# Designs tried in a protein design chat: VH-VL binders against q58102. Part 31

Target 1, 198 residues: q58102
Amino acid sequence: LMDVHVLFSGGKDSSLSAVILKKLGYNPHLITINFGVIPSYKLAEETAKILGFKHKVITLDRKIVEKAADMIIEHKYPGPAIQYVHKTVLEILADEYSILADGTRRDDRVPKLSYSEIQSLEMRKNIQYITPLMGFGYKTLRHLASEFFILEEIKSGTKLSSDYEAEIRHILKERGESPEKYFPEHKQTRVVGLKKEI
Short names: E, the ipSAE of ESMFold2; O, the ipSAE of OpenDDE; V2, 0.75 times the mean of E and O plus 0.25 times the DockQ between their complexes.

## First folded at step 17 (VH-VL; framework fv_concizumab)

Design N4 (at its last look DockQ between E and O 0.76; V2 from the best seeds 0.00; counts 0 for: pae O 6.2 > 2)
Fold by ESMFold2, look of step 17:
Structure N4 (fold): chain C 198 residues (1-198), chain A 120 residues (1-120), chain B 112 residues (1-112)
Amino acid sequence: as target 1 above (198 residues)
Amino acid sequence: EVQLVESGGGLVKPGGSLRLSCAASGFTFSDYYMSWVRQTPEKRLEWVAYISTSGSTIYFPDSVQGRFTISRDNAKNSLYLQMNSLRAEDTAVYYCAREPWYDDEYFDYWGQGTTVTVSS
Amino acid sequence: DIVMTQTPLSLSVTPGQPASISCKSSQSLLHYEGKTYLNWYLQKPGQSPQLLIYEVSNRFSGVPDRFSGSGSGTDFTLKISRVEAEDVGVYYCMQSIQLPYTFGGGTKVEIK
């Protein structure tokens, strides 16, 4: 079995990516990134147990999300900052792992590497970068998720959210900014159960 | 054929209570998020309650928080809205509305509505 | 809460002529992941609201292609290229980027 390291938030997309890779014969290892600002990884740990995959939390330098906060204050929009964090995380992980994956979808804009950015990452780091959901449209992803998962919602940016947003929101608050100015209180999903064996 | 049928509306005095029901058919009810949306006499639409597929996640706007409760019975394909401490501004037509659960954040089907009138 | 402002409040349109409805939000409806959470509904006389367009420009099942949506950020437009008798009613925009979901005040479309 080839080991693949999957960037993992505990949401439907990163979970589905791990399931697809398992079905294709890979051995998924789930990685949740934290920056030491708050313990935002707890929901991802719970979901990893539910899915039955090995999971670890990697703590990276909080300066990465401090720069992201600088970018948000300057641009008045979080997209470029989220993209910066995602690219930086991939660059760092590519120094250690030879096969990386995430839950990027065909119709996502951010976070998402372009084709040329993927080629650059793979060639410079001598790795494989796999985005299992890129070949599927929305209806197919919905169907596959409904076959495997029981989903529930959380508010974005809560302490238990495992995406980058939660820690960036906290840094913005420390700096006297109102995070809700930049980050909507959007519903997010997490996987809370399985309908089928993986 | 998706159907949503509300019932339980009526005339009530301020401070009173009503319980609304929504009967669902023609789809797998337990796979959908549900909301209550009301339309005031001025024809304004206001979202007033949300419940997840299992019922474990529930949201209200501040205007009804603490006065309304929402529940569902997936075995009976039924959605409920318990309205307490009713005020004149709660007078509206109340709709149940279906929300797809995967990345679709809109109401794709609405019931015909049930009228609640709060008047002394 | 996100305030949704529609203009005009009403339109009176000669059959076969175009109609255009504006919706403005007090905050951007673009999520940084790339989706824009702006939807349009039609409430025909005596009926409940019905979905027309989701995510700015996607026609819901069975909606004629004379309906089109456009816009970005905070400014959105619904167009009807040739108004027909069955198009009369009140049109509402709705944001779903965050809770509480909020609606515009409505635009009544009538035939002259």
Scores: ipSAE 0.298, ipTM 0.774, lowest interface PAE 3.9, mean pLDDT 89
Fold by OpenDDE, look of step 17:
Formats: structure tokens, C-alpha cells, sequence
Structure N4 (fold): chain C 198 residues (1-198), chain A 120 residues (1-120), chain B 112 residues (1-112)
């Protein structure tokens, strides 16, 4: 089995990515990124246990999300900042791991690497970058998630998810900014159980 | 056919309590999030409560937080709203509404509603 | 809380003529992933609200194509290309980007 390191937030998309990779014959290692701002990886840890996959937390430099906060304040929109963080994370991880994967969906706008960016990353770093969900439409993903997972909902502002947004929000607060201005409180889906064995 | 049928409404005095029920049919109840939404006499719509599929996640607006409790029994395809310390401003038609778990089709189906009147 | 403001409060339309309803939010309803969480509901006389449009422009199942939604950020519009008698009722916009979910005040559509 080939080891694949999957960027993992504990959400349904990264969870489904891990499951698909497992079904394809890979050995998924779930990685949650933390930038040392707050311990926002707890949700991911719980989900990883439910899925039965190996999980570890990698701490990266908080300057990355500091820069993201700067970008958000400047642009008044979080999209570019989230893209920046994700690309930076991939570049860093590509120095350590040969096969990386994430839960980027076909219909996602951010974060999402372009084809040229993917080619560049793979060539420069000599890695394989896998995005299992890029081949599926929204309806298909809905069906797959319903088949494999028991899903629950978390709303932002009550519980922090294990994504980049959680720590960026905290930094914005520290700077006297209102995260809600940039990150509205929205629904987030998480995996709380399995409907069938993986 | 998706059906939601509310019951339990009535006249109650301020400070009183009331328990509403919603009976679901025509779909897999346990696969959907559920909410209560009320419509005031002035015809304003107000979200009142949310509950996840398993009931592990619950949310309320500040207006009813601490006074209302939402619960569900998936085996009975039923949703409940326990309302305590009722106030005049709680007077409304109360609807149970279905929320798909994946799609962003919020409140895709509503019940016919049950009327709650809080008056001295 | 996000405030949703609808205009006009009421609209009288001749059958077969178009209608337009505006909804404005106090904050952007655009998520950084690209989705905009604005929904439209219709409450016909004596009935419960029913979903018409979700995510700004997606018609819910069974909704006629004469209904269309548009807009971005904080400004949204519901249009009826040719108003029919069955379209009479109160229309509500709702944001679902942030808790608490909040509705517009409603727009009453009547036929002349």
C-alpha cells in the first residue's frame, strides 16, 4: 500500500477523500494543520477516530495565518487569504511527503489550485497531488456521503472547526477586528459516525 | 409525499408552558435536520430552534434561549418543542421545517403550523 | 443579526405582467467558498411558506420557470416574468449564512 497524506479538517469532504483513497488501495494518513494560535484540531481528532485512520497534527508558523489576516483586512474578502494559506501549506508539506491529498471539490472556488499550479507543484517538488473529489459533482458527493457517514452540523461561532478559518478568526479578534464581518456564521457538516465499514 | 404535521398549540397564560409536536412522514426523518420557525401576528417569520439529525447539536436565538427546548425521536419520526416561561411576544403560528443535511435548500418543507397564543 | 430588508411592501400586478421584488442584507451573504446563502419563500393565502429559490437563483423542485432569482453580495432580486393568479401571496427572503437565520419583512403580491 502507498501512503497518502490527506489534509484533514474533520469535515465531510476531507473524510470522504480519505475513504475514497482507502478504497483505491492507499493507506491514508490524516494531517490536520495547526498554526499555534489555538488548539482547533480537536474536531478533526474525533472524526479521525471515528473513521479509523491514522491522524497527526502538524504545527506550522503562525506567520502564515497572520499574513492571511492581513490579506483579509486589506481585501475585505477572505477568499484570496484562504487560497494563500492552502497553497502555502501544500508547498511546505510537499517537502516532507511524496503523496498529498485534500478534499477539494469539483465545484469549489476556494481553496482550489488551478491545473497549472498543480503541475508546477508536482514538478517542482516531485510529488503526487491527489484531489479525489474533483471527479464528482455535488449530487454524487451528496449521495456518497449519505452512504458512508452519519452527519451532523456545526455552526460557526459556536464551535470552531478544524480548518484554517478557526485560527484566522482568532487572529482577527486579537487585532480588534470582527471576524463575523469576514466570516459569517454558517453551517458546517461533520462526520459523527459510520453507516458502513470502510 | 413529504408531510409535517404540527400539534400542541393553544391558549396559555404568561409564564405558562406548552409542548409542541411535529409528526413527520414520507421521508427518512433521521436523515434531516429540523427547525422550528414561527410567524407572528404581524406575519413576521422568526427562526426559533434547530436540531441536528442525532440531536447532538442544538441552537436557539437569543429570544428563546434558556426558555425553549428542542428534541426529536427518530424512532417515532417526531420533533418536539418544549416552551417554558412563555411571553406575549411568543404568540405565533409555529411551523416545523425540514432542512436537508447536504443541500443548501433550507426549509424545503414546512408543516401547516400550530397556533400558540400567550395572553393573560 | 443580519437585517433583511424587502421592497416594496406590496405590489399589485396585472396578470401576465412582470413583477420584481428586492431584498437587501445588512451584510454580505457570500461565503468564501463561493456560495451565496439567500433563499426566497412564498406564502400563499391560508397556507404555510414554501421554498421557491435557494442560493440566489436555484429554483426548488416544481417551481415554474417564470420565477427567477438574481443578485450578489447584499442585493438580491426575485422576478416573476408573467404573474399568474396562483402567484398571489407574501414573498419572503431569508439569509442562511449566519445564525440566527433572519427573514425579510415580506412583500405582498396581489393581482389587479
Amino acid sequence: as target 1 above (198 residues)
Amino acid sequence: EVQLVESGGGLVKPGGSLRLSCAASGFTFSDYYMSWVRQTPEKRLEWVAYISTSGSTIYFPDSVQGRFTISRDNAKNSLYLQMNSLRAEDTAVYYCAREPWYDDEYFDYWGQGTTVTVSS
Amino acid sequence: DIVMTQTPLSLSVTPGQPASISCKSSQSLLHYEGKTYLNWYLQKPGQSPQLLIYEVSNRFSGVPDRFSGSGSGTDFTLKISRVEAEDVGVYYCMQSIQLPYTFGGGTKVEIK
Scores: ipSAE 0.020, ipTM 0.596, lowest interface PAE 6.2, mean pLDDT 91
ESMFold2 (binder alone), look of step 17: mean pLDDT 92; pTM 0.950

Design N5 (at its last look DockQ between E and O 0.84; V2 from the best seeds 0.00; counts 0 for: pae E 5.4 > 2)
Fold by ESMFold2, look of step 17:
Structure N5 (fold): chain C 198 residues (1-198), chain A 120 residues (1-120), chain B 112 residues (1-112)
Amino acid sequence: as target 1 above (198 residues)
Amino acid sequence: EVQLVESGGGLVKPGGSLRLSCAASGFTFSDYYMSWVRQTPEKRLEWVAYISSSGSTIYFPDSVQGRFTISRDNAKNSLYLQMNSLRAEDTAVYYCAREPWYDNEYFDYWGQGTTVTVSS
Amino acid sequence: DIVMTQTPLSLSVTPGQPASISCKSSQSLLHYEGKTYLNWYLQKPGQSPQLLIYEVSNRFSGVPDRFSGSGSGTDFTLKISRVEAEDVGVYYCMQSIQLPYTFGGGTKVEIK
């Protein structure tokens, strides 16, 4: 089995990506990124146990998300900052791992690497970057998720989550900003159970 | 195919309580997130409560927080709204509404509604 | 809370003529991941609300193609290219980008 390291938040998309890679014959290793701001990785650890995949938390330099907060305050919009964090995370992980994956979907705008950005990453780091959900339409993704998962919704601004947003929100609050000004309090999902063995 | 049927509405005095029920059929109820939405006499629509498919995640707007409780019984395909400390402004038609569990947030099916009147 | 403002409050339309309903939000409904969370409902006389359009412009299953939605950011429009008798009712826009979900005040469409 080829090892693949999957950026993992415990949400429906990163979980489905890991399941698809397993079904395709890869050996998924789940990675949750933390920046040392808050212990945002706890829900992802729980989901990784549910899915039955190996899981690791990697703590990266807090300055990465401090710069993201600077970008949000300057631009009044979180998109460029989330994109910056994701690209930086992939650059760092590419020094250690030869096959990386995440839960990016066809319909996503950010975080999402362009074709030229993927080419650059793969060539400079001599790695493969896989986005398993890009090849599936919405109906197929819905069907696959309904076969495997029991989902819970959380409001993006009210519970710790294992995506980049949670720690950035915390930094904005430390700086006297209202995170809700920049990040909508929208639902996020996490996988809380399996309907079917993987 | 999909059916949502509310019941439990009626006339109640201020400070009183009512329990609304929503019976679901024609779909796998335990896969869906559910909400209560009310329509005031002025025809305004107001979202009132949200419950996840397992019942573990619950949200309310400030206007009813602390007074209303939402629950579900997935074995009975039933959704509930317990309304306490009722006020005149809670007078409305109460609908249960289904939200698809994957992607887009919208209410794809609504019940017929049950009327709650709060007056002395 | 996001305030949703609909205009006009009512329309009186000759059958076969177009109608247009405006919905404005107090803040952008565009999520940075790329989706815009604006939905339209129709409540026909004596009925509960029914979904017409989700995510600005997507017609729900069974909705006639004379209904179309457009807009971006904070400004949205529902158009009916040729109003039919069965289109009578109150139209509501709704934002679902954040909790609490909020609705516009409604636009009543009547036939002359």
Scores: ipSAE 0.111, ipTM 0.707, lowest interface PAE 5.4, mean pLDDT 88
Fold by OpenDDE, look of step 17:
Structure N5 (fold): chain C 198 residues (1-198), chain A 120 residues (1-120), chain B 112 residues (1-112)
Amino acid sequence: as target 1 above (198 residues)
Amino acid sequence: EVQLVESGGGLVKPGGSLRLSCAASGFTFSDYYMSWVRQTPEKRLEWVAYISSSGSTIYFPDSVQGRFTISRDNAKNSLYLQMNSLRAEDTAVYYCAREPWYDNEYFDYWGQGTTVTVSS
Amino acid sequence: DIVMTQTPLSLSVTPGQPASISCKSSQSLLHYEGKTYLNWYLQKPGQSPQLLIYEVSNRFSGVPDRFSGSGSGTDFTLKISRVEAEDVGVYYCMQSIQLPYTFGGGTKVEIK
């Protein structure tokens, strides 16, 4: 059908979103955002190759994640900062692409646009914003992921992830902050292979 | 029915080595992450090791890092814990535990445990 | 490491009466994505631990509805609405927000 640009981190959720969109007849273009802090897009690049989708890295202004770092230090919690980054990214991309998608899940809190925010974004920018996973519960997502993907878990902070957190963590360290104070060293799931053809 | 059966426990002297095994059945072993958790004589529970489905990702706490090795044989539905340089504080009942994936970070099934006693 | 503190250490309950166990963590168990990684286990006498509650309030398969979990951030509670003889054992909370995973010291529940 149409090209859809999917915000892609190489994780299971964004991967599944891309697969679902493909199955629906879209042509997914995977986009990983980089802010010029560190080359954190490598993992996503590898995953994109595994999935067989087009992938590109878009570099945005470092000031965005700098502000995010400021917010984290201020709030002592990363939620608002991550939300800010995500919303900003969507706003920027909406000027270039007509159909945007991401791996936001039904049960996610951050990052996640509210209904009103989505409506506003779509109206203001004249785009389509698609969140394929919003209609699925956890059990369904688990099932779907297990059908398509070979998954592995990595510890956050140990290996560079391709999400917003990676570069924010680096900025915090540069500022003499301990990222672990704000970002727990949690396990993250990544796609390392396919169980069947997409 | 999910079953995990540990074996290999026993009495060993400090500095000695022991290899534990866990036989899994009743589920697709290769689809699950696995961990070892031990319970001290004081009944304290301690996570000991983690291994991903393929075995490519492994984690240890500092208390056993460098001394213990975790591995798995998915063809044999088996999990292993190689314990070297054992210390008295390693004395415990060792459980193998299944850990689901996809943001479910808990142990949903445990074996019956195998006892390891480190004593001079 | 995250320290998990349970209270009380033990409690004796009359059958049919409610029980409540507290678990406190040294730091928040809430991930910024919204999930809280707090689990409860029961170890019955002579048995291995078994999962009761995962992610604060979700009952594991086969767990009776008399068990409930609640809480947020650093404060969590396991409640048993009507304690039965089969509920005897040691209850443990566990955090899985970060490695290493850590457990509470346990709460022993007995029947009067």
Scores: ipSAE 0.442, ipTM 0.845, lowest interface PAE 1.0, mean pLDDT 93
ESMFold2 (binder alone), look of step 17: mean pLDDT 93; pTM 0.951

Design N6 (at its last look DockQ between E and O 0.78; V2 from the best seeds 0.00; counts 0 for: pae O 4.1 > 2)
Fold by OpenDDE, look of step 17:
Structure N6 (fold): chain C 198 residues (1-198), chain A 120 residues (1-120), chain B 112 residues (1-112)
Amino acid sequence: as target 1 above (198 residues)
Amino acid sequence: EVQLVESGGGLVKPGGSLRLSCAASGFTFSDYYMSWVRQTPEKRLEWVAYISTSGSTIYFPDSVQGRFTISRDNAKNSLYLQMNSLRAEDTAVYYCAREPWYDSEYFDYWGQGTTVTVSS
Amino acid sequence: DIVMTQTPLSLSVTPGQPASISCKSSQSLLHYEGKTYLNWYLQKPGQSPQLLIYEVSNRFSGVPDRFSGSGSGTDFTLKISRVEAEDVGVYYCMQSIQFPYTFGGGTKVEIK
């Protein structure tokens, strides 16, 4: 089995990505990124246990999400900032791991690498970058998730999610900003159990 | 065919209690999030309560927080709304509404509603 | 709370003519992932609300193509290309990006 390192937030998309990779014959290693702002990796840890995959937390430079916060304040929209963080994370991880994967979906806008960016990353770093969900539409993903997972919800801003948003929100608060202005409070889907064996 | 049927409405005095029920059929009830939405006599729509598939996640607006309780019984395909300390402003037609799970944020099906009147 | 404002309050339309309803939100309904959480409902006389459009521009199952939704950020529009008698009722917009979910005040559409 080939090891694949999966960027993992504990959410349904990264979870499904890991499962698909496992089914394809890979050995998924789940990686949650933390920037040393707050311990926002707990949700991911719990989900990893449910899925039965190896999981580790990698701490990266706080400056990355600091810059993201700057971008959000400047642009008044979090999209570019989230894209920046994700691209930066991939660049860093590409120095350590030969096969990287994440939960980017076909219909996602952010974060999402373009074809050219993917080619550049793979060539420059000599890695394989896999996005298992890129070939699936919303309906298909819904079906797949229903087959594998018991899903529940968390409320953004109240519970610590294990995505980039959690730590960026905290930084904005520290700066006297209102994260809700940039990150509306909404539902986030998480995996709380399995409907069938992986 | 998806069906949602509300019951339990009636006339109640201020400070009283009432329990509404919603019977679901025609779909896998446990796969969907559910909400209560009410329509005032002025025809305003107000979201009242939300509950996740297993009931682990529940949300209320400030207007009913602490007074209302939402619950579900997936084995019975039923949704409930326990309303305590009722006020005149709670007078409305109460609808149960289905919300698709996963990545959807809308109500695709509504019941016919049950009327709650709070009056002295 | 996000405030949803609909205009006009009422609209009288000659059959076969187009209609347009505006919905404005006090905050952006665009999520950073690219999804915009704005939905339209129609409540026909004596009936419960029914879903027309979800996520700005997607017609729900069974909804005729004469209905269309558009907009972005905080400004949204529901259009009916050719109003029919069966289109009479009250139209509501709703945001679902943030709890509490909130509705517009409604727009009553009548036939002249």
Scores: ipSAE 0.034, ipTM 0.622, lowest interface PAE 4.1, mean pLDDT 91
Fold by ESMFold2, look of step 17:
Structure N6 (fold): chain C 198 residues (1-198), chain A 120 residues (1-120), chain B 112 residues (1-112)
Amino acid sequence: as target 1 above (198 residues)
Amino acid sequence: EVQLVESGGGLVKPGGSLRLSCAASGFTFSDYYMSWVRQTPEKRLEWVAYISTSGSTIYFPDSVQGRFTISRDNAKNSLYLQMNSLRAEDTAVYYCAREPWYDSEYFDYWGQGTTVTVSS
Amino acid sequence: DIVMTQTPLSLSVTPGQPASISCKSSQSLLHYEGKTYLNWYLQKPGQSPQLLIYEVSNRFSGVPDRFSGSGSGTDFTLKISRVEAEDVGVYYCMQSIQFPYTFGGGTKVEIK
């Protein structure tokens, strides 16, 4: 079985990516990134246990998300900052792991590497970067996710959320900014159960 | 065939209570987020309640917060709105509306509506 | 709350002629992940609202191709390329980027 390390938030997309990779014969290892700002990884740990995959939390330098907050304040828009964090995480993980994956979808804009950025990462680091959801439209993804998962909604930016947004929001608050200015209170989903064997 | 059928509307005095029901058929009810949306006599549309697929997440606008309660029974394919401390401004046609799961942020089907009139 | 403003309040259209409806939001409806959460509904006389367009420009199943949506940020337009008798009713825009979900005031479309 080839080990694949999957960037994992506990949400529907990263969970579905792990399931697809398992079905294709890989051995998924789930990785949740934390920056030491708040313990935002706890919900992802719960989901990893539900899915039955090995999971670890990797703590990276807080300065990465401090720079992301700087970018948001300067650009008045979070897209470039989220993209910066994602790329930086992939660069760091590529030094340690030879096959990386995440939950990037075909129709996502950010975080998402371009084709040339993927080629550069793979060639410079001598790794494989796999995005299992790139070939599927939303109708197919909806069907697949509903076949496997029981989902629950949470508000975006909840401190227990395992995405990059939660820790960046916290840094913005520490700096006297209102995170709601940049990040709308939008709903997100996470996987809370299985309907079907993986 | 997707169907949503509201019931329980009527005439109520201010301060009174009503319980609305929405019976769902023709789809897997537990795969859908549900909302109540009302249409005032002036024809304005106002969202008034949201409930997640499991029932664990519930939202209300400030105008009804603390007065309305939303619930669902997925085994009976039913959605409920308990309205307490009713006011004249709650007079409206109340629709149940479904929101598809998975990054869907729109109401794809609405019920027929049930009329609530709050008047002395 | 995000305020949704529709213009015009009403329009009368000769059958077969185009119609346009404007919707403006008090805040951007663009999420940084790239989706814009603006939807359009039609309420025909004596009926409940029905979905026409989701996410600015995507026609819902069964909606004729004479309906099209466009716009970005805070400014959005619904166009009917050739109005038919069945298109009579009140059109509403709605934002779903954040709670509370809010609707525009409506635009009544009539046939001359």
Scores: ipSAE 0.261, ipTM 0.757, lowest interface PAE 4.0, mean pLDDT 90
ESMFold2 (binder alone), look of step 17: mean pLDDT 93; pTM 0.953

## First folded at step 18 (VH-VL; framework fv_concizumab)

Design P1 (at its last look DockQ between E and O 0.70; V2 from the best seeds 0.00; counts 0 for: pae E 4.0 > 2)
Fold by OpenDDE, look of step 18:
Formats: C-alpha cells, sequence, structure tokens
Structure P1 (fold): chain C 198 residues (1-198), chain A 120 residues (1-120), chain B 112 residues (1-112)
C-alpha cells in the first residue's frame, strides 16, 4: 500500500478523508500538527484510535501561529491567518512526505488552496497533494459521514479541538486578546465510533 | 411528519422544581441534536439547553447553568428538561426544538410548547 | 453574548406590498470556513416559531419564494416581496455562531 500522510484534526472531514483514501488503496498516516503552545492534539489522537489508523503529532515552530495571531489581530478576521498556517504547514511537510492529504471540502473557503497553488506546491516540492473531499458537496458529505461514523458534536473553544484554531486561541489569550472575538464558538463534529468496518 | 410535543409545564413556587418532557415522532430521534428554547412573557426567545445525539455533549447558558439538566431517552424518543431552583425569570413557554447535525446551526422544527409559571 | 437588534419593532403592510426587516448583530456572524450563522423564524399568532430562512439566504422547505434573506457580516435583511395575510406574525432573527444562541427582539408584521 502507498503511504499517504493526512493532516488530521480529529474532525469528521479529515476522518472521512482518511477513510476514502483507505478505500482507494492507500495506507493513511494521520498527522496532527502542534505548535508547542498547548497539547491540543488529544482529540485527534483519540479519533485516530477509533479509526484504527496510525497517528503522530508533529511539532512545528510556534512562530507560525504567532504570525497567525498577528494577522488575526490586524485583519479582525481569522480566514487569512488560517490559510497562512495551512499553506505553511503543507510547505513544511512537503519536504518530508511525498503524498499529503487533508480534509479540504468543496464548499470550504479556508483553508483551501487554489488550483494554481496546488500545482505550484506539487511541482516545487515534487509531491502529490490529495484532497478527497473536493468532489463532494455538503449533503453528500453528511450522508457519507453518517454512514461511516458515529458522530457527536462539540463546540469550538473547549480546548478539545485539534485544529489550528486551538493554539491560535491560546496565543491570543496570552496577548490579552479575546479569542471569542475572532473565533466564535461553533459546532465541530467528532467521531466517537464506527458504524462499519473501514 | 415531524412532531414534537412538550408536556410537564405548570405553576411552581420560586425554589421549586419541574420536569419537562418532549415526545418526538415522525423522524429518527437519535439522529438529531435537541434543544430547549423558551419564550418569555415579553415574547423574547431564549436558548435554554442543548444535547447531542447520545447525550455526551450538553450546553447551557449562564442563566440556567447549574440549575437545569437536559437529558434524553432515545429508546423512548423523549427529551427532558429538569428544572431546579426555579426563579420568576424562568417563567416562559418552553419549546423543544430539533437541531440538525453536521454544522447545521438552526432549529428546523419546534414543538407547540409547554407553559411554566414561577410565582409565589 | 452576541446582541441581535431588529428593526423595526413593528410593521404594518398593505397586502401585496413588500416588507423589509433588518437584523444587526454586535459581531460578525461569518465563520472563517464560509458559513454565516444567521437564521430567521416566523411565529404566527397562536403558534410556535417556525424556520423561514437559515444561513442568511436559504429558504427552509415549504417557504414561499416571496421570502428572501440577504446580508453579510453584521447586517442582515429579510424581505417579503408581496405580503400576504398568512405572513402576519412576529419575525425573529437568530445567531448561532456562538453560544449562547441569541435571538433578536422580534418584528411584528401586520396587515393594514
Amino acid sequence: as target 1 above (198 residues)
Amino acid sequence: EVQLVESGGGLVKPGGSLRLSCAASGFTFSDYYMSWVRQTPEKRLEWVAYISTSGSTIYFPDSVQGRFTISRDNAKNSLYLQMNSLRAEDTAVYYCAREPWYESEYFDYWGQGTTVTVSS
Amino acid sequence: DIVMTQTPLSLSVTPGQPASISCKSSQSLLHYQGKTYLNWYLQKPGQSPQLLIYEVSNRFSGVPDRFSGSGSGTDFTLKISRVEAEDVGVYYCMQSIQLPYTFGGGTKVEIK
């Protein structure tokens, strides 16, 4: 089986991405990024166990999320910052892994690489970048997720999230900012079990 | 047809307790998140409680945190709201509301409501 | 908490004429992933609230085409192109981007 390294947050999208890749004949290795701010990878680790995939945490430079925090404060909107973090993460990982994947969805605005950005990344780094969910709309993803997973939802900001937001929130707090101004609490889906064998 | 029917409302004294029930039918109850929303006599709508499909995730606003408990019995297609230490400001019509999952942040169906009056 | 402000408080409309209701939030309802968590409900006299519009502009099932929602960030509008008698009631906007969920104070729509 061909190994694929999947950026994994423990959420439904990255989980479904991993499952799809498995079904396509890949061997998913789940990667959760941590920036050394807080140990926010626990949820992802738990979800990985449920899914039965290999999982590791990669620690990257705190400066990345520091810059993200700067961007958020400047723009008063987290979109560009999240995009920056994700792109930076991909660039870094592309030096080590030949096949990268993530849970970017068709309907996502950020993080999401454009076609040209993807081509550039793949060409420059000589990698394969796979986004399994780009071909699926909201309804389809809902169906697929419900077919494969037992799902629960948590609210963002509960320190359980294993996405970029968790550590950025902490940075903002350290700076005396209110993360809630930029990251309102919203529902995040968690995989708590499997409905069928992967 | 989706149907939600609340019951258990009534008159209670301050400091008292009351248990509301919501009977669901016409859909797979266990597949949906559920909430309680109340409407004050002034017709203001206030979110009161949230519970996930399995009950593992529960949220309350500060106004009722520590006093109210939300639970569900999926086998009985029932949602419950245990209200303790009731206050006058808790007087309202209480609605159970269905909330879809998968990043759907709205109430697509509401019950007819049950009235709770807290008065000395 | 996010404060939702609706205007006007009440609106009297001649049948067949358009109506417009404004809802403003104290902070942006746009999530960085792209969804805007603003919903509209109608409570007809003697009934429970019912969903009209979700996520700014999506009509719920069974909602007539004369209803439309628009807006972005902190400013939202519900429009009724041709008000009918059955449209009488109180309209509420709701934000669901942040807990606690909060509602506007409501706009009462009546027929002249």
Scores: ipSAE 0.028, ipTM 0.655, lowest interface PAE 3.8, mean pLDDT 91
Fold by ESMFold2, look of step 18:
Structure P1 (fold): chain C 198 residues (1-198), chain A 120 residues (1-120), chain B 112 residues (1-112)
Amino acid sequence: as target 1 above (198 residues)
Amino acid sequence: EVQLVESGGGLVKPGGSLRLSCAASGFTFSDYYMSWVRQTPEKRLEWVAYISTSGSTIYFPDSVQGRFTISRDNAKNSLYLQMNSLRAEDTAVYYCAREPWYESEYFDYWGQGTTVTVSS
Amino acid sequence: DIVMTQTPLSLSVTPGQPASISCKSSQSLLHYQGKTYLNWYLQKPGQSPQLLIYEVSNRFSGVPDRFSGSGSGTDFTLKISRVEAEDVGVYYCMQSIQLPYTFGGGTKVEIK
């Protein structure tokens, strides 16, 4: 069966994407990105073990998130920076893997590739890019997640999360900025248990 | 139908303690985040405690941090608030409030409330 | 903490006339992922609060279509197109973009 490499944060969306791909007959391999700033990947490793999928951490160049911090300081808004990091990560992974996936949903704004950006990535890199959650509405996603997961809510900035935000917050602190002004201490989710076997 | 029923309120002296309970029915209790929200005599609403579905994640505002504890017993469909070192400003009606676990950051159902009066 | 300011403190409306309530936050309620975390509750006399509108403009299940919410950033409005007797009570806005969750001071709506 075909291997698929899933960008994985340990949150509900990337976890549900992996589960759906497994149910469809793919062999999911979970990838958590780190930029060498802090060990933000540890909670994602825990969730990957819970889900029973192979998992690895790929360390990319710190300069990617340094540029993201530059963008945030200049424009006082993190959206474009998060989008830049996500696109860059996908470009890099597309050089190594032929089938990529993530937890992007229909209602997401950032990070999210447009249809033309997806076509460009797939054509230029000769890959497939799969967003399993795009085909399901909110009610269906809620139903599926409730069948499988026990969630924990974490206030962002209080524990190491395995998304891009944690390392960018750290860089902002190093530069004398207050990350809380750009990244609210908002609740984030991660999967901490299963209700149903995969 | 969703029901949340609070109990355990009463009159207590400053420095005292009370334990509030909230009995849940009509839904799968273990699938919901729970909070306590209080309404002061001036009718201000204040969030005072949050607990995740399993009980592993708990938050309080600074005003009650270290004095209040929140817990739940999913087998008994019950939520609890232990209030210690009570102050006059803790006088309020205390509501048990339900928060949907998925993409929801609002209280969709509230109990009827239980009154706590802290007076010497 | 995010301060939520409601105006007016009270209003008295003849039946069938519109009503408008303002809520302003001390900082933006727009998360960079695109969602705005502003909710409205109604507390009818002798009752507990009940959810009316979530995420600025979405009516909760069973809420009549005469209620509508709007706004962005720091400025939000709840409108009742034709006030009915059952609409009397105190209306509260709440932000949920960050902890602690905070509420506006309330707006009392009465029928003349």
Scores: ipSAE 0.304, ipTM 0.763, lowest interface PAE 4.0, mean pLDDT 89
ESMFold2 (binder alone), look of step 18: mean pLDDT 92; pTM 0.950

